# Ledger of designs, part 14: VH-VL binders against Putative adenylate kinase

Target 1, 196 residues: Putative adenylate kinase, of Methanosarcina mazei (q8pz69)
Amino acid sequence: MLIGLTGTPGTGKTSVSKLLEKRRGWKVVYLNDLIKEEHLYSEVDEERDSVIADMELIRERLSGILEEEKGQHAEKAKVNGEEKENITIIESHLAHYITDIVIVLRAYPPELKKRLEKRGYSEEKINENAEAESIDLILAEAFEWCKKVFEVNTTGRTAEETLGDVEKIIDYILAGKENELQEYIPGSLDWIDSVP
Short names: E, the ipSAE of ESMFold2; O, the ipSAE of OpenDDE; V2, 0.75 times the mean of E and O plus 0.25 times the DockQ between their complexes.

## First folded at step 6 (VH-VL)

Design e49 (from e42 with light chain L96Y; framework fv_pimurutamab; at its last look DockQ between E and O 0.02; V2 from the best seeds 0.00; counts 0 for: pae O 13.6 > 2, placed apart)
Fold by ESMFold2, look of step 6:
Structure e49 (fold): chain C 196 residues (1-196), chain A 118 residues (1-118), chain B 107 residues (1-107)
Amino acid sequence: as target 1 above (196 residues)
Amino acid sequence: EVQLVESGGGLVQPGGSLRLSCAASGFTFSSYAMHWVRQAPGKGLEWLGVIYKGGSTYYGNEFTSRFTISRDNAKNSLYLQMNSLRAEDTAVYYCARGTWYRYPFDYWGQGTMVTVSS
Amino acid sequence: EIVLTQSPATLSLSPGERATLSCRASQSVSSYLAWYQQKPGQAPRLLIKDASNRATGIPARFSGSGSGTDFTLTISSLEPEDFAVYYCQQYSNWPYTFGGGTKVEIK
């Protein structure tokens, strides 16, 4: 099962994903790293220290990863007798273009600015990301592309606290109980006036 | 020329089911969010739900168990499946076009009447 | 869910008069508020989006104002075709909701 973990840079995607790997042993694909390491891009935006992703190359590469993961999981389930679902997490602010199920991490834009400042982002890049978060950009894109969208507010919370919400969402999906996830239904956050 | 034409309304017994259709033309249907809204005779407007181009759906709280919105992009068609119908579901049902999250309804169909009566 | 309360329920005016219609939200909807016009036997028509932006083809006599919880639709000089029911609608949060309507009728 392929689940996207997306959100504006600074919302905690990477931290939560690393904790998921440690606590649950689920495979995480850090898509931005994969794109750079395997040259899954058509051009480079040196001004913004980023790349223009090539979605065709990305989808092909992920298909291969998923087939390899299915084989490894089937062998583990057979020898151990466990019935666990094979979970692969796609971590990226691009994940919602690829996966049918996504969890969107959100952060109050002023707090997001503080997080990005600590990461050494330029003022221009910090303002761009805070503006994007204030207009729900990633969330709106997720609605457009995905079949199932969940929202987790990370404001004022640690990565460990956010991990609990993400684990609950995934566990409920695995149990066929995703209709019971009322607190993670998107659309309750409105931060349009939070940035200049 | 944007056009939305609802069909499938009519008289149905309480507890019955009905499937409404909305035929779209004059725009790239697969690129738009589509909504259903109803209006009981002499009453105001009530939003039922939305479907996005990727297939995600969201409903008014009372409708999540009985109504299902679907779309067929190849046929430029939007659907509303209504089950376990009640007398209070008697209304004109409109399809409406939105573009994305947090956008109002810029085009409406003329509506189709559903009457739930024994 | 966000309740929109429209007032007055009925506004009786003559052509040429100024109409002022109110919509109050039970909690902030920022500027995610639209106004629709509906004539008998017809579908609603979008007049104003984002609290104050006229939709394409809407005459300048229609204007919207407000933000947060209090919103106003103004028709600066009523024309005969403006006698109709007007609805406000919020699209800030699910579920989207409509006000109860204000009927603008000829005195």
Scores: ipSAE 0.033, ipTM 0.638, lowest interface PAE 6.3, mean pLDDT 87
Fold by OpenDDE, look of step 6:
Structure e49 (fold): chain C 196 residues (1-196), chain A 118 residues (1-118), chain B 107 residues (1-107)
Amino acid sequence: as target 1 above (196 residues)
Amino acid sequence: EVQLVESGGGLVQPGGSLRLSCAASGFTFSSYAMHWVRQAPGKGLEWLGVIYKGGSTYYGNEFTSRFTISRDNAKNSLYLQMNSLRAEDTAVYYCARGTWYRYPFDYWGQGTMVTVSS
Amino acid sequence: EIVLTQSPATLSLSPGERATLSCRASQSVSSYLAWYQQKPGQAPRLLIKDASNRATGIPARFSGSGSGTDFTLTISSLEPEDFAVYYCQQYSNWPYTFGGGTKVEIK
């Protein structure tokens, strides 16, 4: 199963993903790193210190990764006799364009700004991302592209606390109990008054 | 012209199931979120759920276990599967176009009547 | 869920009079509020979106105002065709919810 962990930069995707790897042993693809490392982009935006991702290349590359992972797990499952469902996490603010199931991490825009400041982001980039978060940009995109969308508020929470919600969501999905995840249905958060 | 036409309504016994359809025309159906709303006789409007163009679904809390919304973009069709029907489910059921996240319903069908009675 | 309370339940007026309808939310819905008109035997029709924006083809006599928790629909001068039930609806939070409606009837 492929699950996307998406959200505005600074919402804690990477931190949560690392914990998922550690605690659950799930494969995590850090997509932004992959894109850069393997040149899965069409253009470089020097002004924004970013690249324009090539989604076709990304999909092809990820397909290969998933096949490899499936093969490895099949071999392991044969050894241990238990068919464990293989979960792969795609970590990126672009994950919702790739996966059918996504968890959108959210953060109160003023807090997001502080987080990004600590990371050394430019003022322009900070404001851009805070604005994107305030208008639910990624969430709206996720609604359009994905089959299952969940939302987790990370405001004032540690990575471990956020991890708990993310794990719950995934576990319930695996158990076929998605109907019990009402608290994670998007729409509970409203940052409209927090637009910078 | 945008058109939405509901069908599939009728009389059903308590505990029964019914599948409603909504046929869309006059717009790119696959680009829009679609909603189901019902109205009991002489009562107000009640939102049931939504399906977005990517397939994401969300329901009212009381409907999540019994109702399922689906769509077939190739057929320009929206569906509402209703199970374990109750007398209180008696209503006119509307499909409505919702465009995208956090957007109102700009077009409605004329509705199809569902009566749940023994 | 967000509860929308409409008042009054019934408004009896004559053609040409001004109608003022209220919708109050149990919590803030920002500007994610719509107004619908429903005539007997018909589907609802979108009048106002985003609290104050008239939908396409809606006459200028219809106007919406408000933000947060208090909203108002105003019909500046009632036409015979305006006698109907009006519903407010929030689309800020799941689940989407409607008000109980206000019936505008002829005096």
Scores: ipSAE 0.076, ipTM 0.696, lowest interface PAE 3.2, mean pLDDT 90
ESMFold2 (binder alone), look of step 6: mean pLDDT 93; pTM 0.947
ESMFold2, look of step 7: ipSAE 0.015; ipTM 0.452
ESMFold2 (binder alone), look of step 7: mean pLDDT 93; pTM 0.948
OpenDDE, look of step 7: ipSAE 0.000; ipTM 0.546

## First folded at step 7 (VH-VL; framework fv_mosunetuzumab)

Design d48 (at its last look DockQ between E and O 0.03; V2 from the best seeds 0.00; counts 0 for: pae O 10.9 > 2, placed apart)
Fold by ESMFold2, look of step 7:
Structure d48 (fold): chain C 196 residues (1-196), chain A 120 residues (1-120), chain B 112 residues (1-112)
Amino acid sequence: as target 1 above (196 residues)
Amino acid sequence: EVQLVQSGAEVKKPGASVKVSCKASGYTFTDYSIHWVRQAPGQGLEWIGWINAGNGNTKYSQKFKGRATLTADTSTSTAYLELSSLRSEDTAVYYCARGKLYPYRAMDYWGQGTLVTVSS
Amino acid sequence: DIVMTQSPDSLAVSLGERATINCKSSQSVLYSSHNKNYLAWYQQKPGQPPKLLIYWASTRESGVPDRFSGSGSGTDFTLTISSLQAEDVAVYYCQQYYSTPTFGQGTKVEIK
């Protein structure tokens, strides 16, 4: 099962994903790192410190990783007698282009700006991401691409608190109880007035 | 061959509703979205809303929220626009258009259009 | 909503000459995390539905002649027809899909 953890840069995807690995032992693919480390891109934007991802290379590479993970999981299940579904988390602001099920992390745009300033983003990129978050850009893309979309507000919350929400969503999906996840249904947040 | 075939012209009185159909063929209906766009006589294009034919998710222009309802029937590969509380300014040609699901909302194939005339 | 403004409203060009249509958005439609401009161009001939020409500001849709090209970034975009042909008489629309889709008001291209 592939579950995407997406959101505008600065919403806490990486922190939550690392906590998921530690607490639940689920495999996490940090897609942005994979893209850079294995050169799954066609161009580098040095001014914005970003790369232009090559989706064909990414899909091919990810298919190989998932096939290897599937084999290793099956071997461990044989040894331990487990039939638990293999869960892989795709962590990236691009994850919603890859997975059918996605959790979108959200953050109040002024708080997002502060987080991005600490990460050393340029003023142009900070404003761009705050504006994108205010108009629900990533959420809207997730709606268009993905079959199941869940929304988690990270504003004023720790990574551990956000982890609790993410764990609940995943646990309910595994139990076939995703229709009970009413508090995570998209559309509860409206930031449009938070950006000039 | 990708085709979007729309229902025929409609004449309606103010306050009525209209339901326009858009039958898709030549591709896997559930892999794409359907947009609805209208064009008043002599005017430009105005986006009404969008439906993902694969998962049923919808989004509406603020102007049409509460009056427009988009649905899709996967068994017949047909999308529908229902517009209620019609007024004379709703007189327009209504288009359906296929949108790419991945990743963004450009509209690559369009239906022939359905003229809806609202007059007393 | 993001307002799309085209110029000129109407353009008359001799056969074989270059036609240039401008489109400006009220907000940037560039998202650098994807490194893409969320901008499309459409052609609408009399009595016909629109036809997609260009998406991502500069990528031609399959089957579109290479005399059509798109350029620009952020808020300022241009559609160029390098050598106008008789079949290019149409109204041209830009459209952003960065947020709720909106169209420019259209630019009518005629033979001079």
Scores: ipSAE 0.111, ipTM 0.666, lowest interface PAE 5.7, mean pLDDT 86
Fold by OpenDDE, look of step 7:
Formats: structure tokens, sequence, C-alpha cells
Structure d48 (fold): chain C 196 residues (1-196), chain A 120 residues (1-120), chain B 112 residues (1-112)
């Protein structure tokens, strides 16, 4: 099963993903790193110190990775005798363009700004991301592209606390208990009043 | 002017290794990939692998995995193909070619080719 | 790996006449979301490296004469030389770059 972990930069996706990888042993694809490392982009945007992702290349590359992972899992399952559900996490602010199931991490915009400041982001980049968060940009996109969307508020919470919610969501999905995940249904968070 | 200039012809014995160079000029070396393709006498084109010149990441055809090694020297804008455990079937003209972006792009500029002959 | 198959293996055409080369892939090389075919055509003259003619199935590389055109989608592609010139004598290859690059076996075009 492929699950996307998405959200505005600074919402804690990477931290949570690392913990998922460590605690649950799930495959995590750090998509942004992959894009840069393997040049899965069409152009370099020097002005933004970023790259323009090539979605065709990304999809093809991920397809290969997933097939490889399935093969490895099958081998492991044969060795251990237990058929475990194979979970692969796609970590990226772009994950909702790739996966049908997505967990959107959210953060109060002022807190998000602080987080990004600590990371050394430019003021322009900080404001851009805070605005994106305020208008629910990624959440809106997720609804458009994904079949299942869950939302987790990370405001004032540690990575471990957030991890708990993410694990719960995934576990309930695996158990077929999605109907019990009402607290994670989008719509509970509205940052409109916090638009910088 | 974009140019890829390859090293000269090589004659090797079976079991030996060969290293072919490809010097790039006329563009930013690290922004592109270098592909290697070979062509046996009277035969078609066969893809060997690619290297991202900027970060050194590589991908190989399954046929050549473990036997071909691609490297790139950014200081000299030169790409290298090393092929070990040579066989008579490895006799071919080896081409380097520029590809934009990873992993699979059309190859727009080609080297002149390097003939590698493997004979006892 | 995606297998590319060209037809015919050899083609003799009179000067000024149309030459048509077909290429078939074992699976689709169309990315539906962007409606792009990851297919290229190359020309190789004797003693020379291949030259890129067409990419994205139908886009001509810079400097390529208008008499060369590519068409097709999915698994079936065609290279057309509308009016064969003497300088067009060569071996032509199709190549997919949707996945691990693979080439067709080549089509030799000669003057009749």
Amino acid sequence: as target 1 above (196 residues)
Amino acid sequence: EVQLVQSGAEVKKPGASVKVSCKASGYTFTDYSIHWVRQAPGQGLEWIGWINAGNGNTKYSQKFKGRATLTADTSTSTAYLELSSLRSEDTAVYYCARGKLYPYRAMDYWGQGTLVTVSS
Amino acid sequence: DIVMTQSPDSLAVSLGERATINCKSSQSVLYSSHNKNYLAWYQQKPGQPPKLLIYWASTRESGVPDRFSGSGSGTDFTLTISSLQAEDVAVYYCQQYYSTPTFGQGTKVEIK
C-alpha cells in the first residue's frame, strides 16, 4: 500500500517519516531528496533555489522502486512465514499528486514561520509557505487528486505526538476501520484568519 | 559548440579491462547525463548505462551490471566507461552521448565512437 | 525491458519518393497524464555516430529537414521521409526512453 505524507514545508513531514521508518520498518521514499539526487527535474529555478520537478520521470522512477520493494517484501515474507502488508510512505509536499491515500500535516501559520526561520529559510520563502498553509493550498489539492484525505494538526506538538496520529491513521486503514478516523477528516482546521 | 570527444581505439585480450574516456565541452557538464551505447560490427545500438555528471549517480543495463563502471570527473568534464572481463562479444564501437535529465532522455549529442577490439 | 521492433529491416526507395519506417514497442511509451510519447528516431550514416532526428515521437530536432516527420502514439510509431534525398541513405533507429532505453534493430534505407 502506498501512502502519501504531505504538507507545507515545515509541518514536520520529514521528522515523522524518519520515525515511521525507524519504529515500523516501513519503506519511506523521501521524494524531494530523490528528485534532487537523481535529477528528476526539468529545470533549475535559480531564483527560488529550487528545481522544477518532472512528474513523468518521478512516476516512472517510483514505479520501479515500488516493484523492487514488492519483490523484497515477498522474499522476506517467505522467510518469516508471515504475510505482512507492505507499506510504502511517500514523503513530500508533492506526495498528493502521486498517491491515492494522503495524510496532510498542518500547522498554525505563525508557528510554521518560526519553524522555517529556524531552518534558515529566506523571508520570502517563509511568507510564501505561510500563505500557502493559511489558504489550505495543499489540502485543497489533495482533495482534488486523492481518494482518501486525512488531516493532522501538528501545532504545538512534538514529532512523536504527531507520529502517534499518523500511525493510528495508517493502522486503521490497514484494519479497514477508516470510518473510525472522523477526527482526522479534513475541515476542522481553518487558518484563514492567519493569512499574513 | 557542444562536443564529446572520445579516446582512441583499444585492442584487448579476453579477460582484460578497458577504460574509454569521453571529454565534454561547450556546455555545463554537471547539468547533463552521459549515456554509453555500443554497437557491434554490423549490428544495432545497445544501451549500457548512464551517469549523472553532477552527482555521479549511475544506472546500468542489467546485462552490464557488475561489469561496467561509469565515472565522471567534473574537474575535467570527462566521463569514463570501464568494462571488465572482456569477451570477444564485447568487440564494438562504444559511444558516449549527452542526455538531459535522469534517467531516460533522447540523446542529442554523440561522441565519435571508440572501437574496442577483443581478440586472443 | 521494452522491446522495440522496426519494420522493414531494409527499404529501397527511389529518389524523391516517400520512405516509411515503422516502429512498434512491446508496451505503451505514452505517458497519458501529459500525453507525451517517450520515443526518438535516430539516423546513422556509415562510419558516423547516430544523429537525433525526432524526439517525443513527433518533434524534430533542431536542424533536421522538414521532410522528416514522426507520428504515432502508444505502441505504434512511424518515421516518414516525404521525399527521399541521396543524403538520406542511412540506417534509422527508433528508441524508447520511457524506461530503460532500448533501440529498434534498425532499418536500412537505400536508393532504388
Scores: ipSAE 0.000, ipTM 0.558, lowest interface PAE 10.9, mean pLDDT 88
ESMFold2 (binder alone), look of step 7: mean pLDDT 93; pTM 0.945

Design d49 (from d47 with heavy chain G99H; at its last look DockQ between E and O 0.02; V2 from the best seeds 0.00; counts 0 for: pae E 2.6 > 2, placed apart)
Fold by ESMFold2, look of step 7:
Structure d49 (fold): chain C 196 residues (1-196), chain A 118 residues (1-118), chain B 112 residues (1-112)
Amino acid sequence: as target 1 above (196 residues)
Amino acid sequence: EVQLVQSGAEVKKPGASVKVSCKASGYTFTDYSIHWVRQAPGQGLEWIGWINAGNGNTKYSQKFKGRATLTADTSTSTAYLELSSLRSEDTAVYYCARHSYYRPLDYWGQGTLVTVSS
Amino acid sequence: DIVMTQSPDSLAVSLGERATINCKSSQSVLYSSHNKNYLAWYQQKPGQPPKLLIYWASTRESGVPDRFSGSGSGTDFTLTISSLQAEDVAVYYCQQYYSTPTFGQGTKVEIK
């Protein structure tokens, strides 16, 4: 099962993903790192010291990872007499381009700005991300073409508190009870008036 | 080959409703959204809304909230636009178009002329 | 909503000459984390639906001749037809998809 953890940079995706690995032992693919490390891009933006992702290469690589996991899971389940769902979390602001099920982390744009300042982002990048968050860019993209979308507000919360929401969502999905997750249905947050 | 085929032209009186269909073929219908765009005679393009064909999520232009209803039938790979309380200003060609996570409005239907006159 | 303004509203260009269409957005449609400008160009010939030409501001859609190119970033964008052909007579629209989609008012290109 492939679950995307997405959101604007600064919403806490990486922190929550690391905690998920530690507490639950679930596999996490840090997609941005994978893209750079395995050259899953076609262009380089020298000015921003970044790369332009190649979605065909990314899909091929992830397909290979999933095939390896399915083979290992099936073989180990037979040997150990164990039947359990294999789960992989894709952590990236791009995860919703890939996964059918996505959890979108949100943060009030003024708070997002402060988080990004502490991370050393340039003023230009801070303003761009705050604007993107205020117009729901990532959420709107996910809402338009992902099959299942859950929204988690991280404003004023620690990574551990956010982890609790994310774990609940995933546990309900694994139990086949995700339709009971009314409190995480998208559309309750509107911050467009929070930017100058 | 990707194709969007729309229902035929409609003539309606003010106050009536119209339902335009958009049948998709040549791709996995549930992996894309369908946008609806209209064009009044001699005018530009006006966005109405989109529907996620996979789960039925919708978004509407503020102008059309309350009058437009977008639906999708996955068993027939068909999207629908229903527009109620028609006025003469709603006379236009109505288009459906496919949108993906990577490309905006990459394939368009042939258009459906809706004429509203008394 | 983000307002898209094209200029000129109409232009006449001799066959084989360069046609240039400008599009301005009321706010930036660049998102650096995706390294993309959320800007598309469409061609609409008489009696036909629009056809996607350019997306991400500068990427040509499959099958679009290389005489069509898109450029610009942030709020200012340009569609260029390097050598106008008879079949290029159309109305051209820019569109942003950074937020709620909006279109420019269109630019009619004619043979002079």
Scores: ipSAE 0.516, ipTM 0.813, lowest interface PAE 2.6, mean pLDDT 87
Fold by OpenDDE, look of step 7:
Structure d49 (fold): chain C 196 residues (1-196), chain A 118 residues (1-118), chain B 112 residues (1-112)
Amino acid sequence: as target 1 above (196 residues)
Amino acid sequence: EVQLVQSGAEVKKPGASVKVSCKASGYTFTDYSIHWVRQAPGQGLEWIGWINAGNGNTKYSQKFKGRATLTADTSTSTAYLELSSLRSEDTAVYYCARHSYYRPLDYWGQGTLVTVSS
Amino acid sequence: DIVMTQSPDSLAVSLGERATINCKSSQSVLYSSHNKNYLAWYQQKPGQPPKLLIYWASTRESGVPDRFSGSGSGTDFTLTISSLQAEDVAVYYCQQYYSTPTFGQGTKVEIK
């Protein structure tokens, strides 16, 4: 099963993904790293210190990766000696364009600004991302592109705490208990008053 | 912080039963399984069984089938091992340990000494 | 059940020297569907519970020093302490969790 972990930069996707790898042994594709390493982009934006991703190249490359893995391995793992569904996670702010199931990490915009400041982002980039978060940009995109969308608030929370919610969502999906995930249904968060 | 805290030492007579508790904290109890392992004095580790805290499913070592009973109380985040028809050979330190998804026993209780003597 | 056999039963190594412990399983613990070896290593000091060192045969648990490493695949595995320290004196166990969990008999590591 393919799960997307998406969200505005600074929401904690990478930290959570690393913990998922460690705790669950699930494969994580760090898409942004893959894009840069394999030049899956059309242009370099020097002003923003970013690249313009080529989604067609990305989809092709990911398809290849997944097929290779599928050809070599069944999408299963063992827990307590019993076979369980294996998970592949796509980690990126672009993940919702790739996967049908997506978990959107959210953060209160003022807190997001602080996080990005610590990362050394430019003021312009910080404001841009904070605004995007305030207007639910990624969440809206996820609704457009994905079949199943879940939302996790990371405001004031550690990576470990956030991880707990992410794991719960995935475990419940695997167990067919999606109806018990009401707390993660989008619509509970509203940052409209926090628009810069 | 993840912690497993076990009940205190027990002294039992042959033929009696003992119930050891393991209280979990610092994580979502129902997301993981609890394994029980014992160690006789000066000996190695011996696996007894596991329980999935979320659904209550259990598996036992063949050696302990019929004598060991594993239970979990989700309301208190506590796992229990009950061992009946105790023998002198059951004298050991009993450990509970958490099994994470797709990874082995990463957190252990402090152990509970069970002494069986006439 | 899968039988785990460690060698040697005891090992005395000088401080700063390499310690090597072997573990063999009676059948493969490599799960082809996952491409992972379901093999772990534990360290146990007197009066303490075991401590996880290595899982997936070669992945170090958090907080474990770099001098500890696991290697191997299928049925043959090795725990290596590249430079033995005084605090490394303990009994080490391998464990498979491919099926019903089973442990090796343990290897006592001492300072020569």
Scores: ipSAE 0.271, ipTM 0.710, lowest interface PAE 1.5, mean pLDDT 91
ESMFold2 (binder alone), look of step 7: mean pLDDT 93; pTM 0.946

Design d50 (from d47 with light chain S33D; at its last look DockQ between E and O 0.06; V2 from the best seeds 0.00; counts 0 for: pae O 7.9 > 2, placed apart)
Fold by OpenDDE, look of step 7:
Structure d50 (fold): chain C 196 residues (1-196), chain A 118 residues (1-118), chain B 112 residues (1-112)
Amino acid sequence: as target 1 above (196 residues)
Amino acid sequence: EVQLVQSGAEVKKPGASVKVSCKASGYTFTDYSIHWVRQAPGQGLEWIGWINAGNGNTKYSQKFKGRATLTADTSTSTAYLELSSLRSEDTAVYYCARGSYYRPLDYWGQGTLVTVSS
Amino acid sequence: DIVMTQSPDSLAVSLGERATINCKSSQSVLYSDHNKNYLAWYQQKPGQPPKLLIYWASTRESGVPDRFSGSGSGTDFTLTISSLQAEDVAVYYCQQYYSTPTFGQGTKVEIK
C-alpha cells in the first residue's frame, strides 16, 4: 500500500516520516531528496530557488522503487512464512500527486512562519508558504488528485504526538476501519482568519 | 577523534585491479558515507563514488561506473575501493573521505598512491 | 553532472591583502527545502589531503580561522581570505554536493 504524507513545508512531514521508519519499519520515500539526487526535475527556477519536478519521471522512478520493494518483501515473506502487507510512505509536499491515499499535515500559519524562520527561509518564502497554508492549497489539491484524504493538525504538537495520529490513520486503513477516522476528515481546520 | 587510515601505496600493471582500504574510527561508521576521490599528479580532485556504510547503497561517477566497486565492512569499519582494468591514466593518489547527504567531506584519509605502469 | 568553474586559476596576493576566489556552478546548488547551498570549499597543501574550510556556502568548519569566509548563493560563490597569511599558500577547491559531487578545477593561491 502506498500512502502519501503531504503538507506545506514546515508542517513536520520529514520528522514524522523518520519516526515512522523507526517505529514501524515502513519504507519511506523522501521524494524531494530523490528528486534532488536523481535530478527528477525539468527546470530549475532560479528566481524561486526551486526546481520544477518532472512528475512523469518521478512516477517512473517510483514505480521501479516499489517493484524492487515488493520483490524484497516477497523474498522476506517466503523466508518467514508471514505475509505482511507492505506499506510505503511517500513523503513530500508533492505526495498527493502520486498516491491515492494521503495524509495532509496542517499547521496554524503563524506557527508555520515561526518554524520556517528557524529554518532560515526568506521572508518572501515564509509568507508564501503561510499564505498557501492559510488557503488550504495542498488540501484542495489533495481533494482534486486523491481518493482518500486525511488531515492532521500539527499546531502546538511534537513530532511524536503527530506521529500518533498518523499511525492511527494508517492502522485503521489497514484494518478496514476508515469509518472510525472521522476526526481526521478534512473540514475541521479553518485558517481563513490567519491569512497574512 | 575521527580518523580515516588508508592502505599503503600500490604499483600495478595495466589491466590489473587494485583494492584500496580505508579504516574509519572515532565515530559511528554506519552513520556516514565514505567517498572516494582521486587526484592525478599535478591535477585537481576527481570524485569517484560514495558508499553509505549504513545501508550499503552506492553511487558512482559515470566515468567509473562498471570499473569501480565500493564496499564497506561494518564489522571492521573499513571501506574499500576496487578499481579494475587499470590504465596509466589511473595513476593518482586516492583518498577516502567521510561525508553525508547533508555534509561535505569533513575528514579525509592520508591518501593512497596507485601507480599504473608497464 | 554539475560543472564547477573556478576563477582565477591562480592568484598571487601580497601578505596581509585580500584574496578572492570565485566559483560558479552550471546549475543552482541551493536546496529549497531547507534553504541551504550545497557548496563547500577546501584547502589543499602540498602532500596533504584536502581540508574542509567552508560548507553550506558560508559556514566555517570548526578550527578554520575567521579570515576565511564564504559567500554566495545559487550558482555564484566566493571564498575570501581577508588577510592572506603565509600558511594560506595552497590550492583551493570548490565543490558542490547538491547532486553527484563535483569539484572545481582548483585555484592556486601564492604570495606575491
Scores: ipSAE 0.604, ipTM 0.833, lowest interface PAE 1.0, mean pLDDT 92
Fold by ESMFold2, look of step 7:
Structure d50 (fold): chain C 196 residues (1-196), chain A 118 residues (1-118), chain B 112 residues (1-112)
Amino acid sequence: as target 1 above (196 residues)
Amino acid sequence: EVQLVQSGAEVKKPGASVKVSCKASGYTFTDYSIHWVRQAPGQGLEWIGWINAGNGNTKYSQKFKGRATLTADTSTSTAYLELSSLRSEDTAVYYCARGSYYRPLDYWGQGTLVTVSS
Amino acid sequence: DIVMTQSPDSLAVSLGERATINCKSSQSVLYSDHNKNYLAWYQQKPGQPPKLLIYWASTRESGVPDRFSGSGSGTDFTLTISSLQAEDVAVYYCQQYYSTPTFGQGTKVEIK
C-alpha cells in the first residue's frame, strides 16, 4: 500500500516520517532525495540549486521499489507467521502527484514562516511557501486529483503529537474504517487571510 | 479517445434552476476532475468550479458558491452542474472540461446554451 | 482572486508574420519548489469550445504545431505564433491555475 505524506515545506513531513520509521518500522521513501540521488529529473535549475522532476521516471522507480517490498513482505510473513499489511510512505511535497492516498500536513502560515526562518530559508522562499500554504496549493492539488485525502493540522504541535494523528489515519485505513476519520476530512482549515 | 458530451440547450425563466449534464467516455472517469466554465454571449471565459469524479470533492468560485452544485455519478460516468436562482446574466454557454494537475482543461465538452428569459 | 490581464485586446497580423500576445497576472503564479509556472494558454475558434495549447507556461500540448510557443515566468507571460496561418484566426486566453482558476479577457487574432 502506497501512502503519500505531503505538505508545504516546513509542515513537518520529514520529522513525522522519521518517527514513523522508528516507531512502526514502515518503509519511507524520501522522494526528493531519491530524485536527486537517482537522477529522476529532466532538467537542473542551477540558480535555485534544484531539479525539475520527471514524473514518469519516478513512477517507474517506485514501481520497482514496491515489487521489492512485496517480496520481502512475503518472506517476513512466511518466517514470522504474522499477517501484516506492507506499507510504503512517500514523503515529499510532490507525493500527492504520485499516490492515490495522501495525508496533507498543514500549518498556520505565520507559524510556517517562523519554522522556515529557524531553518535558514531566504525571505523570498519563506514568503513563497507561506503564500502557497495560505491558498491551499498542495491541499487543493491533492483534493482535485487524489482518491483519498486526509488533512492534519500541525500548528503549535510537535512532531510526536502530529505522529499520533498520522498513525491513527493509517491504522484506520488498514482496518477498513477510514469512513470514521471525519476529523481529518479536508475543508475545515482556512488560512486565506494569513499573508500580507 | 476522450470525449465529453453535454446535454442540450435549455430555456429558463428567472428564479428557476437548470441542471446540465456532461457524460465522459474514453478514460477512467474517477481518475480525473471535471471543471465547469461558462461564456456569456460575446464575452470571455468564467470558471465556476470543479469536482473530483473519484470522491466527490468540489471547489467553487466565490461568485457561484451557494448557487452552483456540482455532482458526479460514477455508474454513468456523468458530471452535473446545477445552477439555481437564475438571472438574465446567467445566459451563457456552459462547458465541462477534464482537469488534472499535469493537463489542465485538456478536453472540453461541446457546450450547453442556457438562456434565461422573462 | 488572481486577475489575468491580456494585451492587446485585438491583433491583426499578416499571413506568415509573427503574432505576440501578452498576459500579466496580479500575483506570481510560479511555485519554485515545484519549479512550475501555473499558466496555460487556450485557443477558441468561432463556434467551438476552447482548446488547450500550452501548459506550465511553455509546454506545448500534444498535436499543437510548433509555431506556437509560450514563455515568461512569475507575472509576465507571452504566447507567440511565429508564422501566422489562416487557421490561427481565433480568440486566445491565458489562464492561471495556481489558485482559484481565472482567465484573461481574451485576445482576438485576425488576418490583416
Scores: ipSAE 0.513, ipTM 0.803, lowest interface PAE 2.5, mean pLDDT 87
ESMFold2 (binder alone), look of step 7: mean pLDDT 93; pTM 0.946
ESMFold2, look of step 9: ipSAE 0.474; ipTM 0.788
ESMFold2 (binder alone), look of step 9: mean pLDDT 93; pTM 0.946
OpenDDE, look of step 9: ipSAE 0.014; ipTM 0.541

